# VH-VL binders against q9nrl2r1430to1533, part 85

Target 1, 104 residues: q9nrl2r1430to1533
Amino acid sequence: GGVHELSAFEQLVVELVRHDDSWPFLKLVSKIQVPDYYDIIKKPIALNIIREKVNKCEYKLASEFIDDIELMFSNCFEYNPRNTSEAKAGTRLQAFFHIQAQKL
Short names: E, the ipSAE of ESMFold2; O, the ipSAE of OpenDDE; V2, 0.75 times the mean of E and O plus 0.25 times the DockQ between their complexes.

## First folded at step 5 (VH-VL)

Design j52 (framework fv_nezutatug; at its last look DockQ between E and O 0.72; V2 from the best seeds 0.00; counts 0 for: pae E 6.2 > 2)
Fold by OpenDDE, look of step 5:
Structure j52 (fold): chain C 104 residues (1-104), chain A 122 residues (1-122), chain B 107 residues (1-107)
Amino acid sequence: as target 1 above (104 residues)
Amino acid sequence: QVQLQESGPGLVKPSQTLSLTCTVSGGSIDSGYSWHWIRQHPGKGLEWIGSIYYSGRTDYNPSLKSLVTISADTSKNQFSLKLSSVTAADTAVYYCARGPYRSDWHYYMDVWGQGTTVTVSS
Amino acid sequence: DIQMTQSPSSVSASVGDRVTITCKASQSISSWVAWYQQKPGKAPEPLIYAASSLQSGVPSRFSGSGSGTDFTLTISSLQPEDFATYYCQQANSFPLTFGQGTKLEIK
């Protein structure tokens, strides 16, 4: 394929991935490392999956893209207590996302 | 685009149970958000009643906790409010609303229903 | 519970005016304040979250500031569509609580 300009969704995903607090969200949680994760979280998602969906043009509406991002954060908050590094990172990244999402 | 719509009886007799439903369209209640009930007595300010989350967990205003039940039906994409033993003080416009999901309880409402008026009268 | 006290309860202004509404919390709430606009017969609409972040689609003439216990909503140049009642809300802790409202009327 040719070189394409980044869409608003693509650009936002890039910004999220580059953020210092993206580390809990870069890829799906390992079932080996966290054996009970998928017993609790029924709709797992991560930034790499969202990026793939963007690349495949699976988001027809900005609301669909935003919903997946919010799902990603809610999963983190549901599984991790608020005093964990993951939850704290998620809180900061979500705040960043809410500001950046204004561009959509 | 997500939309919320309140529905239920506009008139309730004292001591009965007020029942309202919020129907969500353009988005799923089973994903990444918080869902809230807020009311506004005639000519007054806003009062938070309670919240439900996609996990099914609920939080209630302590002033109403003993009388309030919030539930969700994912199959219908709805969440509901029940307020028991109502009095004239419960006459208000009732709003359902959506907000972001947060681990720190820092909730605000970014999408609101248009509200439904409930009058408590014999 | 955290009480939110708005000032003034009502204010009259003209188109083009700079308008400032204050909200005071009964205890420190960091920056966890949201602002809403409500027009007669309508539901509240979000303006600002986290004290200073504008909601998507909100005109830039609206701004929020403050931290701790004192917060301000400012309309830099009042427009005809801005006459409404405004509410602050603390999002620091449960129960969530609102200010009593500020009615902005045309002079």
Scores: ipSAE 0.624, ipTM 0.896, lowest interface PAE 0.8, mean pLDDT 94
Fold by ESMFold2, look of step 5:
Structure j52 (fold): chain C 104 residues (1-104), chain A 122 residues (1-122), chain B 107 residues (1-107)
Amino acid sequence: as target 1 above (104 residues)
Amino acid sequence: QVQLQESGPGLVKPSQTLSLTCTVSGGSIDSGYSWHWIRQHPGKGLEWIGSIYYSGRTDYNPSLKSLVTISADTSKNQFSLKLSSVTAADTAVYYCARGPYRSDWHYYMDVWGQGTTVTVSS
Amino acid sequence: DIQMTQSPSSVSASVGDRVTITCKASQSISSWVAWYQQKPGKAPEPLIYAASSLQSGVPSRFSGSGSGTDFTLTISSLQPEDFATYYCQQANSFPLTFGQGTKLEIK
């Protein structure tokens, strides 16, 4: 959308990045450090990439932006077992995202 | 603005296979969500039929497991329900729905289709 | 399977009333409850997830509470558009199961 809609996407991404539980999501998972990740996750995404897409006006619909954020969480849950720090952080950040998205 | 739309025949004869399709617009079926079929029997509550995930995994209600197939066609942005050997007890309104994929398998339906009425009758 | 028992089956109320609908699970389900509103001839619409979290676009007069086995949906000041059937859903274990519904009618 419009200038105000893009500003809202940017504000939401900034809030996600600032959240204490953002640490698993800031950048793409390293293939060197986690060599099997890309065998399991076929559509990788991270907050830095989403923020760049907002800055480049690559989201034409709010649903596209929301879908990238949800894909980010789904990748975390698909790769990481339920009891890991990554999955728990993802659950908390996803809940925070749902609250913040209601304000849009 | 994601929308779900059910399609398929409104009348099915006993012993046939019920085949329904859910078309997703305003979003991608291959987007990391969970995709569900739910039905509502006449004058009764809601019954979860099963789910398909963006990964291709499926889960079915144990009461229907041998009779149900849920599949996806990403090229058409659709997912489908097949229910074999139907009886009059399968007469219901059928809904497709979406929920976020969750680490804890706690699925809430955040988008629903409009529903399609299926009658099983001779 | 986890049975969800809604109470009451029907409620008669006036505009402006506070309305409370309950849902009881046959075993503990932590906070894994959703609530839906269904108007005649329409699909269910999401209201609340995780017992108390409000879905986007839902008016603040709707609220949810509870944990374990006992859950409550509250409408703080009933509006004309709130006359509908309400369903709870447990999301703790497969198969996902719904309550039988509570019909909220004009008094």
Scores: ipSAE 0.047, ipTM 0.747, lowest interface PAE 6.2, mean pLDDT 89
ESMFold2 (binder alone), look of step 5: mean pLDDT 91; pTM 0.943

Design j53 (framework fv_nezutatug; at its last look DockQ between E and O 0.58; V2 from the best seeds 0.00; counts 0 for: pae E 12.8 > 2)
Fold by ESMFold2, look of step 5:
Structure j53 (fold): chain C 104 residues (1-104), chain A 122 residues (1-122), chain B 107 residues (1-107)
Amino acid sequence: as target 1 above (104 residues)
Amino acid sequence: QVQLQESGPGLVKPSQTLSLTCTVSGGSIDSGYSWHWIRQHPGKGLEWIGSIYYSGRTDYNPSLKSLVTISADTSKNQFSLKLSSVTAADTAVYYCARGPYRLSYWYGMDVWGQGTTVTVSS
Amino acid sequence: DIQMTQSPSSVSASVGDRVTITCKASQSISSWVAWYQQKPGKAPEPLIYAASSLQSGVPSRFSGSGSGTDFTLTISSLQPEDFATYYCQQANSFPLTFGQGTKLEIK
């Protein structure tokens, strides 16, 4: 909704980007480097895209913003086995997100 | 806020097909989440029936595999359960829930419907 | 299938008590346990995921611990609204399975 809610989305995205475990999520996965990724993940999303959507005021509801963040984590867990560095980073960043999101 | 609501008949005769629908509001079923059916037998615990993903893939409890079908209607934002050849043992409260994708080992079911009671009896 | 066994099946307690509930998996499931609270006539409500992470909005008096096969839910100071049935659930592999429940009653 309101202007203050959009500012809160931007602040939360900034905190996610600054987190040490953000590295798998900063940009879309490269098809060149990971050719099968887009055969498996049909709704790709990353923090830079979410940040652009916040900047352009494209989220009308807080639930829409939260859904994109959770989609990002779900993609990570769908593609990556649980013992990988990517999945472990996803788990830690998701826990951090849940704490910060309570402030919305 | 995502909300889930079960609907369907409360009484089903033995050998018939039980058909239930879950309506999702405040979110989309074609998002990155998984969508589940769980039942709770009288005086007993919870049993996972199966799930459907936004991709259309399904996973079923092996104990029910040949009897269960879960499907989705994206245009109505609904997913459904059909359980064939029911017996009195299928009498339960049926819940729909939003939960983890099948590879998300650490993520529980975070949204539940209110439940609907189904009795299998003549 | 991974079986989840809860202990005890019921417990009587007073407001202010510390209560612990144990869940044992038939195989190692790392930390992939969720906990739910269910009141009569209501759906289960999520409390904990990944053995120890509190779900959003859950009071800090709830905590979870464990890894491998042995898991514990603790309520540090029981409140009137905490009288309910509690379930654990493994999220390690299909079929997803639940413990048989622990009913927490007023003493």
Scores: ipSAE 0.000, ipTM 0.604, lowest interface PAE 12.8, mean pLDDT 86
Fold by OpenDDE, look of step 5:
Structure j53 (fold): chain C 104 residues (1-104), chain A 122 residues (1-122), chain B 107 residues (1-107)
Amino acid sequence: as target 1 above (104 residues)
Amino acid sequence: QVQLQESGPGLVKPSQTLSLTCTVSGGSIDSGYSWHWIRQHPGKGLEWIGSIYYSGRTDYNPSLKSLVTISADTSKNQFSLKLSSVTAADTAVYYCARGPYRLSYWYGMDVWGQGTTVTVSS
Amino acid sequence: DIQMTQSPSSVSASVGDRVTITCKASQSISSWVAWYQQKPGKAPEPLIYAASSLQSGVPSRFSGSGSGTDFTLTISSLQPEDFATYYCQQANSFPLTFGQGTKLEIK
């Protein structure tokens, strides 16, 4: 295939991944490292999964894309107390996302 | 576009249970948001009643906690409010709203229903 | 509970005026403040979140500022459609609480 411009969703995912606070969200939480995570979080999601869905054109509406991103942050806030590094990173990244999402 | 709509009886007798439903369209309640009930007594400000999350967890205003139950039906994409033992003080416009999940706080309550008036009278 | 105290309770202004509404929290709430606009017979509509971020579609004449305990909503040049009641809300901790409201009416 030829070179093409990234879609708005693709661009935003790239920006999220490159952000300094993306580290809690790059891939699904390891059940080995966090044994109780999936007892609490019933709809796990991460940026790599969202990126794959974007690549497969699974998002028909911007709201669907935004919903998955918000789910990702919500999972973080559900599992991690506010004072954790993960929650703090998530708060900053979510703020960044909100600003960028207004451009969609 | 996400929309919320309140429904339920507009008149409730004292000591009975107030029951309202919020129907969500254009989006799923089983998502990374919080879903709230807020009320406004005539000529007064806004009072948060409680919230429910996609996990099924609920938070209630302590001033109403013993009397309030919030539940969700994902199959109908609805969440509901039950307020028991109502008095004239419970006469208000009741709103449902969408907000950020739990303590993320960022978006505020960004989508509101039109509101439904509930009058408590014998 | 965190108390949110708005001032003034009411204000009269003219089209074109600069209007400032203040909200004071009973304790530090960082920047977790939202502002809403409510017109008679209508539901509140979101204006500002996180103290200073505009909601989508909100005119740029609206702005929010502040952190800690003191917060401000500013309308730089009042328009006819801006006459309404405004509410601040804290989202720092439960229970969520609102200010008592500020009614902005035409002079």
Scores: ipSAE 0.316, ipTM 0.831, lowest interface PAE 1.4, mean pLDDT 93
ESMFold2 (binder alone), look of step 5: mean pLDDT 90; pTM 0.937

Design j54 (framework fv_nezutatug; at its last look DockQ between E and O 0.03; V2 from the best seeds 0.00; counts 0 for: pae E 14.1 > 2, placed apart)
Fold by OpenDDE, look of step 5:
Structure j54 (fold): chain C 104 residues (1-104), chain A 122 residues (1-122), chain B 107 residues (1-107)
Amino acid sequence: as target 1 above (104 residues)
Amino acid sequence: QVQLQESGPGLVKPSQTLSLTCTVSGGSIDSGYSWHWIRQHPGKGLEWIGSIYFSGRTDYNPSLKSLVTISADTSKNQFSLKLSSVTAADTAVYYCARGPYRSDWHYYMDVWGQGTTVTVSS
Amino acid sequence: DIQMTQSPSSVSASVGDRVTITCKASQSISSWVAWYQQKPGKAPEPLIYAASSLQSGVPSRFSGSGSGTDFTLTISSLQPEDFATYYCQQANSFPLTFGQGTKLEIK
């Protein structure tokens, strides 16, 4: 397909994935490892899914992209108590995202 | 782009229940974020009333908690405010707003409705 | 409840002026302060969150600083569209509370 410049969405996803606090968000939560996760979280999403949507040009508006990212964080905060490593990582990553999203 | 619009009666009699609805467009209320009610008495500052989250949980201002109910209707993409036993002190512009969902509950409002005026009078 | 004391209540300034608004919390709130701008007959609009982070689309002439109990909103060079009422809000704990507001008027 050739080399092309990353879109703003692509670049931001790359930055999120490379962030030290991205580990809870890289892929969907395993139902085997967390049996009750999908009983609580009804709209699961992860960075790999968001990246795929970006690659497929499914986001027509920046708000749509931002909504999926916020959903990702919301799911984490809803399932994980605030004192967990996941919630703490999510808090830091969300703060980072809010700053980077200004570029959109 | 998300937009919020308040609706409801602009006039309420004392001791009755104030009922307002916030209609959200351009985004889903059950897909993240926090949703808030704030009011502003004429010529005064802002007062947080309460919040509802995408999970359906609620938080209320303790000064109003016994009188306030916030609910959500995902089928209509709306969330509502009910304030019982109103008095003249409840006359205000009422705003609904959205903010990010935060684990630390450090909420701020990044998108606001235009507000709706509610007057409590006989 | 955490009280937010805003000062001054009103300030008169001219276009091009440097304007500073202060907010004092009744207890330490770390950096959990947001700032809003409200024009007459309009809803508040967000300016700053987490004491110093600008919202998207907010001009760079706006800045926020502070931690603990003392916070500041600064407009480096006042523009005509900046005349409005400004509010601080603490986001450290429930209930969320606002300052009483600062009305920025034309001198």
Scores: ipSAE 0.643, ipTM 0.900, lowest interface PAE 0.8, mean pLDDT 94
Fold by ESMFold2, look of step 5:
Structure j54 (fold): chain C 104 residues (1-104), chain A 122 residues (1-122), chain B 107 residues (1-107)
Amino acid sequence: as target 1 above (104 residues)
Amino acid sequence: QVQLQESGPGLVKPSQTLSLTCTVSGGSIDSGYSWHWIRQHPGKGLEWIGSIYFSGRTDYNPSLKSLVTISADTSKNQFSLKLSSVTAADTAVYYCARGPYRSDWHYYMDVWGQGTTVTVSS
Amino acid sequence: DIQMTQSPSSVSASVGDRVTITCKASQSISSWVAWYQQKPGKAPEPLIYAASSLQSGVPSRFSGSGSGTDFTLTISSLQPEDFATYYCQQANSFPLTFGQGTKLEIK
């Protein structure tokens, strides 16, 4: 909702981007480099997109912001088997996100 | 058909910064692969210098400490190497290379550039 | 750092010979090893990844085996185009490291 929540969303996105395990989530997965990704993942999302949505004030509720972040992790776990470095990074970053989301 | 081509100066003086660029054609540097710099000293084996990944993170050979910077320019489909404070020991053939697409994150080089010879001398 | 020690450093062989090149890691690296062929004046070319998986387009006379610390590259019947230098590389952990090379030359 207001200016305070928008600042909190920006702060949280910055913390996610700075985290060591953010590397699978910074940009949308390339269709050229990962041709089957978009056959499996129908609602792609990444941290750069979420950050732009925060900048454009597109989140009206904290739940909308949280839903996009959780979608990002769900896509990772759906596409990547649990033993992959992507899935392990996702698990660690999601745990970090849950701790930080208590501020919202 | 992905191809890699190194470019940069062939002769560099001691204490200067060596700057090399790898141009990628037939594919994109922007995700799914690891991109590497490797050098081969005269009459000797291969030495990994460092890597850059689709996240923008880098890993460097600790033997080169903070002397090395690897960066990417996705708009030009290029990645580059800067090696500061060079000495004669940095004389080598420099290769750029690509590692396999995201599988198991254990890096094997599946495409190599042709190499560029760099000589460091007064 | 994981040291990769190749043996022999050099081998002289004839066309038709079976050649075996060994690579030993200073600690266990599971199956995370690759092999490259380098001809004079050329870049290395990939041969094998993951210890035993043949790269696309590589002749079937090349094979790789091993796990843990001891790895081999075998050329079952040497051809004239196989005279080159061969390198192993570990992909288990950083820094990535290469063996010192094995030069295969005409006897």
Scores: ipSAE 0.000, ipTM 0.559, lowest interface PAE 14.1, mean pLDDT 86
ESMFold2 (binder alone), look of step 5: mean pLDDT 91; pTM 0.944

Design k60 (framework fv_ficlatuzumab; at its last look DockQ between E and O 0.77; V2 from the best seeds 0.57)
Fold by OpenDDE, look of step 5:
Structure k60 (fold): chain C 104 residues (1-104), chain A 123 residues (1-123), chain B 107 residues (1-107)
Amino acid sequence: as target 1 above (104 residues)
Amino acid sequence: QVQLVQPGAEVKKPGTSVKLSCKASGYTFTSYWMHWVRQAPGQGLEWIGEINPRGGSTNYNQKFQGRATLTVDKSTSTAYMELSSLRSEDTAVYYCARGTEYYSKPGLYFDYWGQGTLLTVSS
Amino acid sequence: DIVMTQSPDSLAMSLGERVTLNCKASQSVSSYVSWYQQKPGQSPKLLIYGASNRATGVPDRFSGSGSATDFTLTISSVQAEDVADYHCQQYYSYPYTFGQGTKLEIK
């Protein structure tokens, strides 16, 4: 296929993925590495999942896209204590997201 | 081969500041977190902080927050730690140490260490 | 801050003996524990990460175990070159903290 201009959602996902603090969110949490994660988090989500949904045009409203991103952060803060590297990364990435989301 | 090169020693007076360097080679400098750890004579190790050389994100031990500043020069693959308001208690060997890759926490460890810089703070 | 307490502070062993070093966390740190070997006049060297994963190049005689608060570094058959200080570290939460170290000597 040819080169196409990225949608606003696609661009934002790309920016999130490239951010220094995206590492906790790139993929779903491994059950092997964190055996109890899915006992606590009932709606797991990650940037690769959100990217897929964007590619499939599953988001009809910006609010739906934003809700999934916020869910991703919510899951992080629910499972990880405040002073963990994951929570710290999430805090910074979420702040970045909130700034970028204003452009949607 | 991965190498972290640090100066041998620094001597400073109380109340002054010092900026220690750590030159990295043998790997992609911007792909790994860089950490700073110190060790007072005959004592254990103490974590100071970490920096992501890609974007400059930092996390500090609160004990040093406001007094320690981590920076990097990507063009020279060099990490810096500046410590201000020096005290005699700051006398220690200061290590830079490579952490994990920027995109992954699993396997977080310090796999390579500099030889350390001995900082002596005395009047 | 999470306090890591190592035991014993020091020990002297005979060549070939089994060595057990302990590290206790003041609260659960899951499996986010690393072990380092520091020989006299040298920088620390990574031995174990994730409580039980042996770092590259580390001899098979070294092993790590434990979870939550109690961790162990084991040397199945201690060698002369194993004389060093051993440090445990947690990276579960900030600030990352180390134990006070255990000094291993050979009789």
Scores: ipSAE 0.385, ipTM 0.833, lowest interface PAE 1.6, mean pLDDT 94
Fold by ESMFold2, look of step 5:
Structure k60 (fold): chain C 104 residues (1-104), chain A 123 residues (1-123), chain B 107 residues (1-107)
Amino acid sequence: as target 1 above (104 residues)
Amino acid sequence: QVQLVQPGAEVKKPGTSVKLSCKASGYTFTSYWMHWVRQAPGQGLEWIGEINPRGGSTNYNQKFQGRATLTVDKSTSTAYMELSSLRSEDTAVYYCARGTEYYSKPGLYFDYWGQGTLLTVSS
Amino acid sequence: DIVMTQSPDSLAMSLGERVTLNCKASQSVSSYVSWYQQKPGQSPKLLIYGASNRATGVPDRFSGSGSATDFTLTISSVQAEDVADYHCQQYYSYPYTFGQGTKLEIK
């Protein structure tokens, strides 16, 4: 929707970036460092891209913003086994996101 | 110069707790993960856990979950590891080790290590 | 837990020889392996991370290779100062685990 929603999206993205468990999600996964990632994950997304979309007012609906954030987490869980540091971080950050999203 | 300074030794009785310190200097304390690793006499290295001093997030080896507690004091750039319900098998050298930057995979490397604290648990 | 098994347990080498130390993971750890050198009476020192990346200040004679389950640390020309225990470690999944170590001596 409107300007107040975009400010809320920016606030939420800032809180996600500041969280200790954001490290797997700050930027897109490197093809060089993880050669098979893009063979498995077809819709990559990261916090820097989501923040840029918020800054450019590219989200028309709150559901579109939430869908990108949830896609980010689902990609993490699809690629990474449960005992990896990425998956543990994803689980905790997603829980934090759900709490913060209630405050919108 | 990056330094991690630990006390040389601690002696404790079984069933008690210990809180080991690791004072960091020569770098921005809150920008790097901190890890704790132990080495029993004549044995290999065992990872205990990690803490991000930025927000205090921790991950533990499940073997130590419920007994080990990692904390930091950002004002003194000091990391702490508390180990409770001590037993003789906990006798080891306990190292703190600096991990990667907060935006990187925390276990990627441990590039600076303290000298270690020898914990002896005996009656 | 992922078990890291090093071989040999120990070896004695002549100065200038090429040394290959092996580390095998009980399951795939991708390239998420690091190697540490621990000289007698000292703390561990990082040599290699990401299976093959040499840490800052580590001499060029040290190199690492491998992926998935089989990893090697190579010392191209062993020097007297290389007497140490060498540990591999996986950081792919929790808990991070170390191999039991390989003791390198000069004969």
Scores: ipSAE 0.634, ipTM 0.896, lowest interface PAE 1.7, mean pLDDT 93
ESMFold2 (binder alone), look of step 5: mean pLDDT 92; pTM 0.946

